VHH binders against tRNA pseudouridine synthase Pus10 (pus10). Designs and how they scored, part 10

Target 1, 373 residues: tRNA pseudouridine synthase Pus10 (pus10), of Korarchaeum cryptofilum (b1l7a7)
Amino acid sequence: MGKPVDDLLNSLMNLLDSETPSGGGCHLCDGLLSRELGKMLRKALSELEGVELSSVKSGVSLPAILIEREDRIRANHNPPKMRSLKVTLTRLLDVAISSLTGLKVSQEPDAILIFDFERGDVKLELAPVFIFGRYRKLQRGISQSRRKCPECGGRGCEACGWKGKIPQGSVEGIVGEVMREFFSAEDYVLHGAGREDVDARMLGEGRPFVMELLSPKRRSADLREVESEINRRAAGLIEVKNLEFSRREKIRILKERSPNVKKLYRALVEVEGGVEEGELELLKGLEGAVIRQRTPKRVLWRRADITRLKRVYEVNFRRIDDKKFELFVLCDGGLYVKELISGDDGRTSPSVTEILGKKSFCSELDVLEVMVE
Key: E = the ipSAE of ESMFold2; O = the ipSAE of OpenDDE; V2 = 0.75 times the mean of E and O plus 0.25 times the DockQ between their complexes.

## First folded at step 1 (VHH)

Design s55 (framework vhh_7qbe_3)
Fold by ESMFold2-Fast, scan of step 1:
Structure s55 (fold): chain B 373 residues (1-373), chain A 120 residues (1-120)
Amino acid sequence: as target 1 above (373 residues)
Amino acid sequence: QLQLVESGGGLVQAGGSLRLSCTASGFTYAMGWFRQGPGKEREFVASISGSGGSTYYADSVKGRFTISRDNAKNTLYLQMNSLKSEDTAVYYCAADYWGTELYESEYDYWGKGTRVTVSS
């Protein structure tokens, strides 16, 4: 590819001279641009090797001394409307890269090539790929987000590939590793429509999420194959469905909607001193109730201490034994069901504990449905 | 306590159709159909999620059977088309929060069954 670069150099240097304030270009760069341009273009072509792209954009970083020289020329001569060296060079590099690669220039590119003339280097920045879908979490003890690497405590080390996180034991890791392989990505981030507790399952239609794939060298894949491979490797642990390509904006939408989404829960409730079938009928008093809930004590370490009003729409139950019953509750998203049961020392009212007049707690929690509408 | 009652079974000729219904005494979550033929173990037929948005079918019934639900009526349906003699069985309605599992152990609530006999 050296010969096409060499063929363009004279044309590029002539264009640079004709469009710069100094008319000769070398007065600003002291010969730097003519020495570096060919080497930088060859570095750019090397960086693009093996990368799937449909579009590109050039960026330019110049030594401070060249910027100061141009500022002094403009201040001393007050020239007509002339483009800056940086703007002119960016335009010429866009043309050069398009000519050498056949890639289209776009303001929303798949990749940005940053030509750093101060360091004599080229950096390739790849735009993320976003995949929307829904996940089910079939076992307890799996977090939504990846856990800190135990060897480095989150700082980054060789064992974790300098990420500070491990893929095992999380929805993000289990799903993300497969997607990383398909898209030849450096890393990934899962953005969920809310989250469930580590000890809770996520069942039914699953929780909506967007996976953000970082620095992907591939941008196309059969999402049905991706889905099948995830479900095969994660059999019995995690299930994904309805994968589709998405955009960054979908992350914002999911986060904004999560508090207003209705959720259906199943809880296993243990009652101190036991419970009779007839006492459970009192829980129908929760139907249509507005629950006044202050941020639960157990999450104050990471959540603002505020009071929320959340509605319970439906309640059903089934007694299992003298001390346990299943509780099914359809409610507004953002209601903490464990505290709807315990009352959290009056921080949640009404509660199961208040209605039954007996201390009650949630020993198992399942999210059965996350209703987007 | 949740109760499930199946109906709609009967005698039908090969190639014919039947629609089974299962009425629940209250709101149900994920639901499914299982069957047990003469001298066979109980096997999975189809399941449907709580919202009705996801359905799963045994390979033996794909393209012939359709599972659906009407949550306003607390009723589950199984539309059975192109019936074969191999479809002869007692059909059981089951309810659980899974609804997508193939295993009997994942379903907490069961009906008593409705008999389907396919002639020839």
Scores: ipSAE 0.000, ipTM 0.247, lowest interface PAE 14.9, mean pLDDT 81

Design s56 (framework vhh_7qbe_3; at its last look DockQ between E and O 0.01; V2 from the best seeds 0.00; counts 0 for: pae E 12.4 > 2, off the site)
Fold by OpenDDE, look of step 2:
Structure s56 (fold): chain B 373 residues (1-373), chain A 120 residues (1-120)
Amino acid sequence: as target 1 above (373 residues)
Amino acid sequence: QLQLVESGGGLVQAGGSLRLSCTASGFSYAMGWFRQGPGKEREFVASISWSGGSTYYADSVKGRFTISRDNAKNTLYLQMNSLKSEDTAVYYCAAEGYTLYDSPREYDYWGKGTRVTVSS
């Protein structure tokens, strides 16, 4: 690629000279472009090798002294034809890169080539790939997100491959590791439509999520194969379905809607002193009820201590034995169902415990449906 | 323990329609229909989530059968249209699924079945 680059460089330099009033080079940049541009373009091309892209955009970082110089010139002379050096250079680089690589220049590029003229270096920043889908957590004991590495506590170490997190035992890890491989990504982040506890299953149609793949060298894959591979490797722990390419905006949508989305829960409730069939009918009182729920004690370490109002829409139940019954609750997203059952020492009201007049606790919790439109 | 009672089976001519019902003694999340024809293994027909928002069908019945439910009545329905001789089977209602899998093992409760016979 040497000859083509040289030809292009010559063309660019000629163009630059033509745009400068004084001729003979860019007086503003003081020869910077002449000295660094060739090397930097070659570096840029090198950075693009082996990376799947459809579009690219140049970013330019200039030494502060050039910016100051430009500002001074503008302030003192205000020449009508004076263009921003940064803008001009960016344009030239865009043209150059496009010509050399065949890549389309886009304002929403797959990658940004950052030309740092202060350092004389080029960095490639790859836009993430987003995959939307639904996951089921079929077994308890699996966290939604990766856990911090126990060796380094999240700082990153050799044991965790400098990620600070452990993929094992998490939905994010199980799904993300496979996707990372398919897309040759550096890392990944799972964005779920809400959260479930580690000990809760996510059943039904599954929880919507977007996986963000960071710095992917590949941007295309057969998502059916990806899905199949994830499910195979998951070995019944979790399941993903309906994978599709998505965008960052989907994350926002999922997160914004999550608190307002109705969720259906199944809870196994144990009642101290036992529960009779007739007593369960009292729980119908929760239907349509507005629950006042102060932040549960168990999550105070990560949540603000506030009182939230959440609605229960429907309640169903099935008595299992003298001490246990299943509770099905359709409620607002963000309602802590375990505390709806226990009362959390009065922090949640009304509660199953309060209604029954007996201490009750959730021994099992499952998310059955996340009603996302 | 959840009890399921199927009804609506009978003799119908090919091309005809039949509606099956299953009444449950209580609430269930996922419910489904299975069938067992003569000399055949029990096979999946259709399943439906609690809200009815999600339905799944066997390929053999897609476009012809419609599963629905009325939670207020704890009743599951199967509307069967364009019936074929191959649809002849005992149809079973299944409940207590927390997924909409097509595997019988995913359901804890079963009805006694209702016989559907499609004559040519």
Scores: ipSAE 0.311, ipTM 0.720, lowest interface PAE 1.6, mean pLDDT 89
Fold by ESMFold2-Fast, scan of step 1:
Formats: structure tokens, C-alpha cells, sequence
Structure s56 (fold): chain B 373 residues (1-373), chain A 120 residues (1-120)
């Protein structure tokens, strides 16, 4: 690779001299470009080794002194409406890298090679890979997002690979570790269409999500194989389905539509002093009701203390025994169903506790549907 | 606890249509249709959630059958179009499934079935 770079370097230096606003040799660079360019091109080729790419783009960072010199020249010579040194050098590097690697130059590239002429270094930045799908959570006690590493409290240590997070016990970790392996990625982030409580199951068609894979050295994989491997390793805990390649825009769409999401819940309700079949009919009073809900006490450690108005559309129920019944609630996303049941000492009104006149609480919660448009 | 009663079965010509109904004595989150053909095990046909927002279909019936429900009547429907001889079976209504799985073992309550015969 050394000799082809040396041959190309002579051509590039001649082009720089002809395309820059300087009249003779490289007066702007004072020999800097000729000293560093060959070294940096060889480093760029080294950085690309073993990376799956279809396209690339060069970026250029110049020392302040060269920017100042160009500004001075432009001010003294009219400010000409022509390409800057940075723009010219970027174009020439795009041509050089394309010639040396066979990669296509794109404005939406798989990778950016940042040529830092101040430090004489090259940095490779890989565009993330995005995978859209749906997940079901079949067991309680699994969070959506990775938990802080207990040994370092989120700061980073050897036990967590300096990430400050552990993969165990979360949908993000269980799914993300498999995808990380398939795509040789450095890390991952799960973006969900809302979230469920740690102790809630996520059933039905599952919750929509986009997995963002960071610095992936691979960009292709059989997503049916990825899906199968995730479901095999996570058997009985979680499952994923309908994996497809996506883009960053899908995350925005999921977030923008989140406030308009409706959810269907199943709750197991325990009633102090017991409940009769006829008393449950009073719960039909929740249908069409606007619930005034202040942030539940249990989540005040991470949520602003505000009051939200959330609609309940439909309720249904089935008595299990003299102290328990199942409650099915179709409601606006963002309503805290556990507190719809308990009343949270008056922080949620109306509530199941208020309507029945008996202390009631949610012992099991399932999310049955997440209705995203 | 739950009683399920199917109706709407009968003899129909290939290419024809039938609508099956199942009336439940109470609420169930997930309801579905299964069928058992001559000399075969009971197989999944379609399922639907309480809201009607989630539906699942067996590959053999996708695009031909439509599952729906009327919660005010506690009634489940299966609209069967473009019927084939291989659709000949006893059709069973199933209820009390929380997962919408295509396994008979995931449902707690079953009807007695209604026979559908598709003639050549």
C-alpha cells in the first residue's frame, strides 16, 4: 500500500498547488501538507482495514494559523467567491481515498475519515446502523434500558467494560448484546415507543423499538438469523419479531407519536375487605373519564411533579375470588395504571379505590397492546 | 366458567364464503379460531385481542379469512372467503388467552365446534 500512496501523493500535491489561491508552491501550508498528507493517507487506509463499507466521505480540520492565512489572503484579494483550502483539500482527499480503496464518495456515507492536520492524525467515524422491530417481555423484573453497573454506580469500571451499564436484566442489554456481536459494534442504544414498568410484562404484538448500533464494523446481516439468535438466548424471558433495517428518522417518528399512543392493560387488583360482583359494575364510571393524575410518589425520584390529564376509553373486569379481580383498561399513554387503581392517597382521581370505597392495589400488571400510528 | 357457542357452519362450494360466529358468556382478552380436519390435529386459524387492534392469522388463511369481534355482544366472527377443499374441518372457538399464541394449549375455554364442508 506504501508505494501506491507515494505515487498518488505527487499528483495530489500538484493539484493542490494549481487549485489553491496561492500563486506559487504551497504558501498557505508552508510544507505542512506535503509532510503530513502521505502519513495521514496511510493511516486512513489502516483505519479502514476490516471495516465493511459501501461509501466514505472525507472531513478536514486545519490548524488555526492556516485558516488565518487564508482569511488574510481572501481579504487582500477581494474575498474571491471560490473554494477554500479546506473544501479543495476535502475534494482531493475524497478522490484519493476512492482511488486507493474503490469506495464510493457519498454525502450520506457509511464512514467519515477526519483528517486532522493540526495533530497530524486521522479519525474514523462509523455511521450507526438502525434496526426496527417489536419486543415482547414475557417475565417480570426486566427493565427496558440497561441498569447502572452496581460496582461503579454508572461511572465506568472494569466489570462493565467502562460503559457504566450492565447488559443483564434489560431488554436493551439482552437484544443489544446479540446485535453488537453480529455487527461488531462498540455499543448500542434502544429507543422504545414509550416504556413499561420493570415488573410489568409486555405482551400482544409487542412494543415498537429502534436499536441504534454505535460504531459498527459490519453493516450487513441476515436479520432472521439475528432474530432467531436473540429469541434462542432469551427463551422464556423476551422475544423480538419483525426486525428490519431502519434509519434515525424512525426514532423521531416513534417519539413524536408517543403522546398519541393508546395502551391496553391487564391488572390483577386486590381489594381490602373483599369485593362483590355487583360492586365491579361501578367501575364502568371510568369509561370516557378524564383522569387527573399527579406524578406518582414512587416515580418522583426521576419525574417532574406535575399534574397530567389522561383519558380512560374502556374498562372491563372479571372477578377471580372474594378479594381479587382482573381489570382491563384502554387508556392514553402516560397514565400510571397502578395509581389509577390505588388512588396514590388522592394523587389520582377518579380511581378504583375511590369508586369502590375500599383500598385496592395492583399486584400484577401486563401491557397487552401499544397502539402506535 | 366461560361457555362458547359456535354457529354458521355448513356446506359451501369451493370459491364460496361463510361467516362463523361464536358467542361467549363472559369477557376474554384474547379469542381465536382453531380447526380440525379429517385425520389431522387441531390447528390454529386466527386470533384477535379485546380491542381488535391485534390479529394473527395462519399462513394458509392469510388474505382469505378475516377475524373480528363485537364486544357489546361478546361475539367473535370469522369471515371465510375463497374457500378451498382443504378448509373442510370442524371449527372451534377458543377464549381466555392472554398472549395471542397460535397454540391450543394457551387457551382455557373451548366451544364444541361447528362443521364446515367445502365441496369440489
Amino acid sequence: as target 1 above (373 residues)
Amino acid sequence: QLQLVESGGGLVQAGGSLRLSCTASGFSYAMGWFRQGPGKEREFVASISWSGGSTYYADSVKGRFTISRDNAKNTLYLQMNSLKSEDTAVYYCAAEGYTLYDSPREYDYWGKGTRVTVSS
Scores: ipSAE 0.021, ipTM 0.551, lowest interface PAE 7.2, mean pLDDT 83
Fold by ESMFold2, look of step 2:
Structure s56 (fold): chain B 373 residues (1-373), chain A 120 residues (1-120)
Amino acid sequence: as target 1 above (373 residues)
Amino acid sequence: QLQLVESGGGLVQAGGSLRLSCTASGFSYAMGWFRQGPGKEREFVASISWSGGSTYYADSVKGRFTISRDNAKNTLYLQMNSLKSEDTAVYYCAAEGYTLYDSPREYDYWGKGTRVTVSS
């Protein structure tokens, strides 16, 4: 496309001459723009090859010497109609790219082309793609976030592709790798509406999340195909549903609408000394209770040591055998249910242990509902 | 991927002061400081909400340390006054994960730490 770029280049140089702060010709730049502009436009077109976009915006970086010259002209002459060279050039480049490619110019673009006139280079920055959905975690031992690479401890190495993280064993990694492939993305970040312990399941209708796909070369895909492939690869481990294209705003809306999250848990409780059906009725005393819960000992190494007040709304139970029962608790988000059961050596009160008068602990935990309201 | 870089550690005499800084590469909700002394478990020092309206301190540092943040610079600070030898530790900056809503402050992102040594 040498000839169409050359024709456009002539038009751009004429427009630049008419709008430059120096009143014609490129006295300010010592010919830099005429030397580099055509080359950089061709490089910009090359950067766009193989990338799916609907919109674009230009960015301009100028050498400090040109900025200093522009400042001196203002200080010495104070021309009444002087426009910024950066602003003028940005506008011209937007028009040029739109004309050459058919892409729309947008202030929230799919991509930004950064024209670095100091280095003579063009960089393409792709806006992320956001996918909303719900995930279920069907097995225990799966973290929400990706784990550090065991070979490098997070520093980056050949085994992990220099990312310092591995995709195996996490919701983010298992779901994100499939999405990365469909959208030809560089990387991904899972934004979950809360998270569950590694040894807990996430069941029911699933936990809302937004996957942020970084530097995606594709921006469209059949989300039913994406969902099917995720569920096929993750069969028995993770399930996703209700995938839909979304925006960064969805992350903020979920946060801002839900200052008080309620969660429904199922816990398998083991009771030292055994438990009778009639003893379980004492647990109705937890309904409506305000739980004073100091940060559990098991997470103190990474959590602020604070006493929190959390409410339990509903309690149901079902005896399984002489030592075990299921506990169903509807409560505020952020209540640690394991410690509601164990008492955490008095750091959580009231507790199941306290009410039964028998040491109790949670051997299995499931999240049945996440209610963001 | 949120990156946290601490600075401001060093050698200081007992009774002295230091100010730690932590620069984050992007947005985070809550941030905090933790420390790990020689041969000890990592422990909570202080935390601050996004707005700066809620601050919390370990009992061992209340009245001596002040946490603050400058969201325009994505920077967290810890002003440490009246330093004691038991404050000797590697101090870690921590930031809350990308979880959209979670009532407990859980910190998923950590810096490499900055060493503070308090001499007698």
Scores: ipSAE 0.000, ipTM 0.414, lowest interface PAE 12.4, mean pLDDT 83
ESMFold2 (binder alone), look of step 2: mean pLDDT 82; pTM 0.840

Design s57 (framework vhh_7qbe_3)
Fold by ESMFold2-Fast, scan of step 1:
Formats: C-alpha cells, structure tokens, sequence
Structure s57 (fold): chain B 373 residues (1-373), chain A 120 residues (1-120)
C-alpha cells in the first residue's frame, strides 16, 4: 500500500497507548516512540527501495532500561499476562509496513526490518538465497574455497572489497561472482559435499554444492541463464549443472551425509623399480578391506591427528607401462587416496606400497564420482 | 501450517527424571510447555524465547525442570527432575509468535500431548 506515513502515525500511537503498560503513571517509552516512529518508518521505506521481496517481518530493539524493567517484573512470581512493549511495537510495525508496501508479514520472511529505538536507526537484513547444483573441476590447481587477499593477508582492504578474499582461482569465486551479479548479493559462500585437493580434478556428474548468497537484492533469476554464464566465463576450468533453488537445510544434509558418501577415484600410480601385470592382481586384496588410516603427515597442519577406519569397496586397474598404472578405487568419503597408495610410512594400512612390496606414489588424482544417497 | 509432535512421556517413580521432546516443522516461534492433570485446568509449566535467550518457569517447577531448544534440530526439550506425584499430567507443546506471554490463549499452535505418570 502507498499510504503516507503521516496517515498511520496517529493510528500507531493510539494502538501503542491502548496495548502497552504504563509504569508509575507514565508511558514506558516516555515519548520516545512518538519522536522517532515517523522518522524511522520513512527510513524503513527507503531501505526497501530497489529490493525484491514477497514477505517481511519487523524486529525491535529497545533501550536497555526498558528491557531490564520488564525482565525484572517477568522474572518474579507468577508473571502478569501482559504483552511486552517490544511485542506490541513489533506487531504494530508489521501492520504499518504491510499497509505501506503491500508485502506479506511472515515468520520466515525474505527480509527483517530492525527498528533500533536506542540508536534511532533502521537496519534491513535480507535472508540469504540458496542454490543447489553440481560442479566439475576440469583443471588442477583450482581450490574449492576462495583464498586470502594478498594485499591485506585476510584482514580486509579496499582491493578485496573488505572481504579479505579474492575470487580468482577457486570454484567458490568463479561460480559465486556470477551468482552475486544475477542476484545483486553482497557476498557468497560455497558449501560442498566434501572437498577435493587443489591438485585433483572433479569429474563425472560433479560434486554437489549449495551456494549461499548473502544480502541478495534480487530473489529471482533464470537458473539456466546463470548456468550458461558461469560455464561461458569458466570455459575449460569448471562447469556447473542442474542448478535449482534450495534452502539452508540442504547444507546441513550435505555436511551430515558427507562422511557416508562413497567416492570413485582414478589415480595414476608410479612404482619404484617397475611393476608387472600379474603383480597388480594382488591389489584385489583391497576389495572389502577396512583401511586403518592415521591423519596423513601432509594435512596435520589443519587436521586433528586421529586414526579413522575407512572401507574400500571396489578396485580396478590398468597397466600403462613398466613403471605406472591407473588405479580405480571406490571407497568411503574421508579416505585419503594418495596415502592409500604410498602408505605414508605405515600411517595407512593396508596400502598399495605394502601389498606390492615396492614404493608407490600417486602422481595424478581425479575424483570421478561423488555418490550421494 | 506449523506441526508440533511431542514424545518422551511415560511412567516414572517419584524422585525420578524424564525428558520430553517436541519436534516442530518450523522454529522461529516462542515455545512453551503446558500441562493438564486429572480434574484440573490446563496450566503453564515453562516457556522459552525464539532465540533461547530468555526462559520462564511456573513456581511449582522452578529448580526442578529445565526448558531448552535446539534450533538446528527444530526441537524443544523439557528436562524434568525430582518428579512428584502432583506432576502427573498430559504435557502439551505450544508455539506463539508473541514473546513473553504465559496464557494458553496466546498460543496458536498445539501438539496432541504426551502423558506423564509419576507413581508414589
């Protein structure tokens, strides 16, 4: 609704007076609401300009003295059945904003307008937009998450827009910058179903992810156009597919199920002293094996030093020449395949090195599939 | 539509403990527990704000019962300790968008109840 603020001010004040309790014969707000309400309501309308919304909710922050007074009363014996000033004011502001804008009031809103009566200000908080999809990483050397800005070392500076991160060289940045533009968002966060090493490719149907778009001024977009633009800008580096609108709950599901997700890997294995085709048959001993793996030495700087039990379900191989072969492993999520090959000086057992009796190492790793249930 | 489902009720001996749970389809509400004993009107037990920052208790349960919530799991809890025969009742989970209210008439969404029997 386009009704002027002035038309609502007297109605709002009359409703507040009728529903808000008075302390010591004086109104609890001592005229604060009448002084600031019209001004803050106009500011709220200004904050909503240019923002795509279908629903809204008001929030209220009151001076500490009013909150403390009500809390003391309610903490005592059998508290009175009176609505708080905060509850009454929130309800009235919801009615006012709905009347002025035509937006629905929702308990799960697209936006919250926080009326701060202590500071005489209004803050607009926009609910994130979530997009689910899958990504393929076609080149090595691309991280999943954005890296620290070299100019400020992560603190935030003008060069990185105060984010402390740069978009270049990551799946999150490459995908997120395009989505940020389509949704007029302030920032973004990529939540993946696990993570591949920077030097590993992610192929097949791709890794499931949810992109969380922060403070989006747009909530609608053609996701096929978004896919096309991402894939155009990232040609030869990464691809995305099957983009669909999602919700925060999907992030929890992806993270909760991540350790239980099976992964199919292809590794190029180099064997010191060479390998014969008949020797590779010994690797069938890994099928159905429970691998006792202690946190690899190379990741101890960021991972707790613990021992995990991970199952290998299927192993296949193909000899390339006298010193190398391709190894295909279907295993539990969280198993470190490079160390399944090298043995990491006994930190992983059984290993390819242990079974062949020859030093073996992974020179190339590809994730072929992330098998979600 | 908000759906509330209670669980955890049962038979317990006086002095014992029991934990009730209430799972909700949405969780931006102030939540509360009410109970109705045999031949009595429905009475307030405890409430918790939408953020979990404020909790309120009926005098009869203060120091014995604890209300809490897990917003990530959309679940409300009532931990009941030092149970007495007078705690025997059907316990109801309820939700409201209004904070700081204690009347059952201010709660818009209700579960079907879970029965708690405390033997002497």
Amino acid sequence: as target 1 above (373 residues)
Amino acid sequence: QLQLVESGGGLVQAGGSLRLSCTASGFDYAMGWFRQGPGKEREFVASISSSGGSTYYADSVKGRFTISRDNAKNTLYLQMNSLKSEDTAVYYCAATWYEGVYSDKEYDYWGKGTRVTVSS
Scores: ipSAE 0.000, ipTM 0.110, lowest interface PAE 21.8, mean pLDDT 80

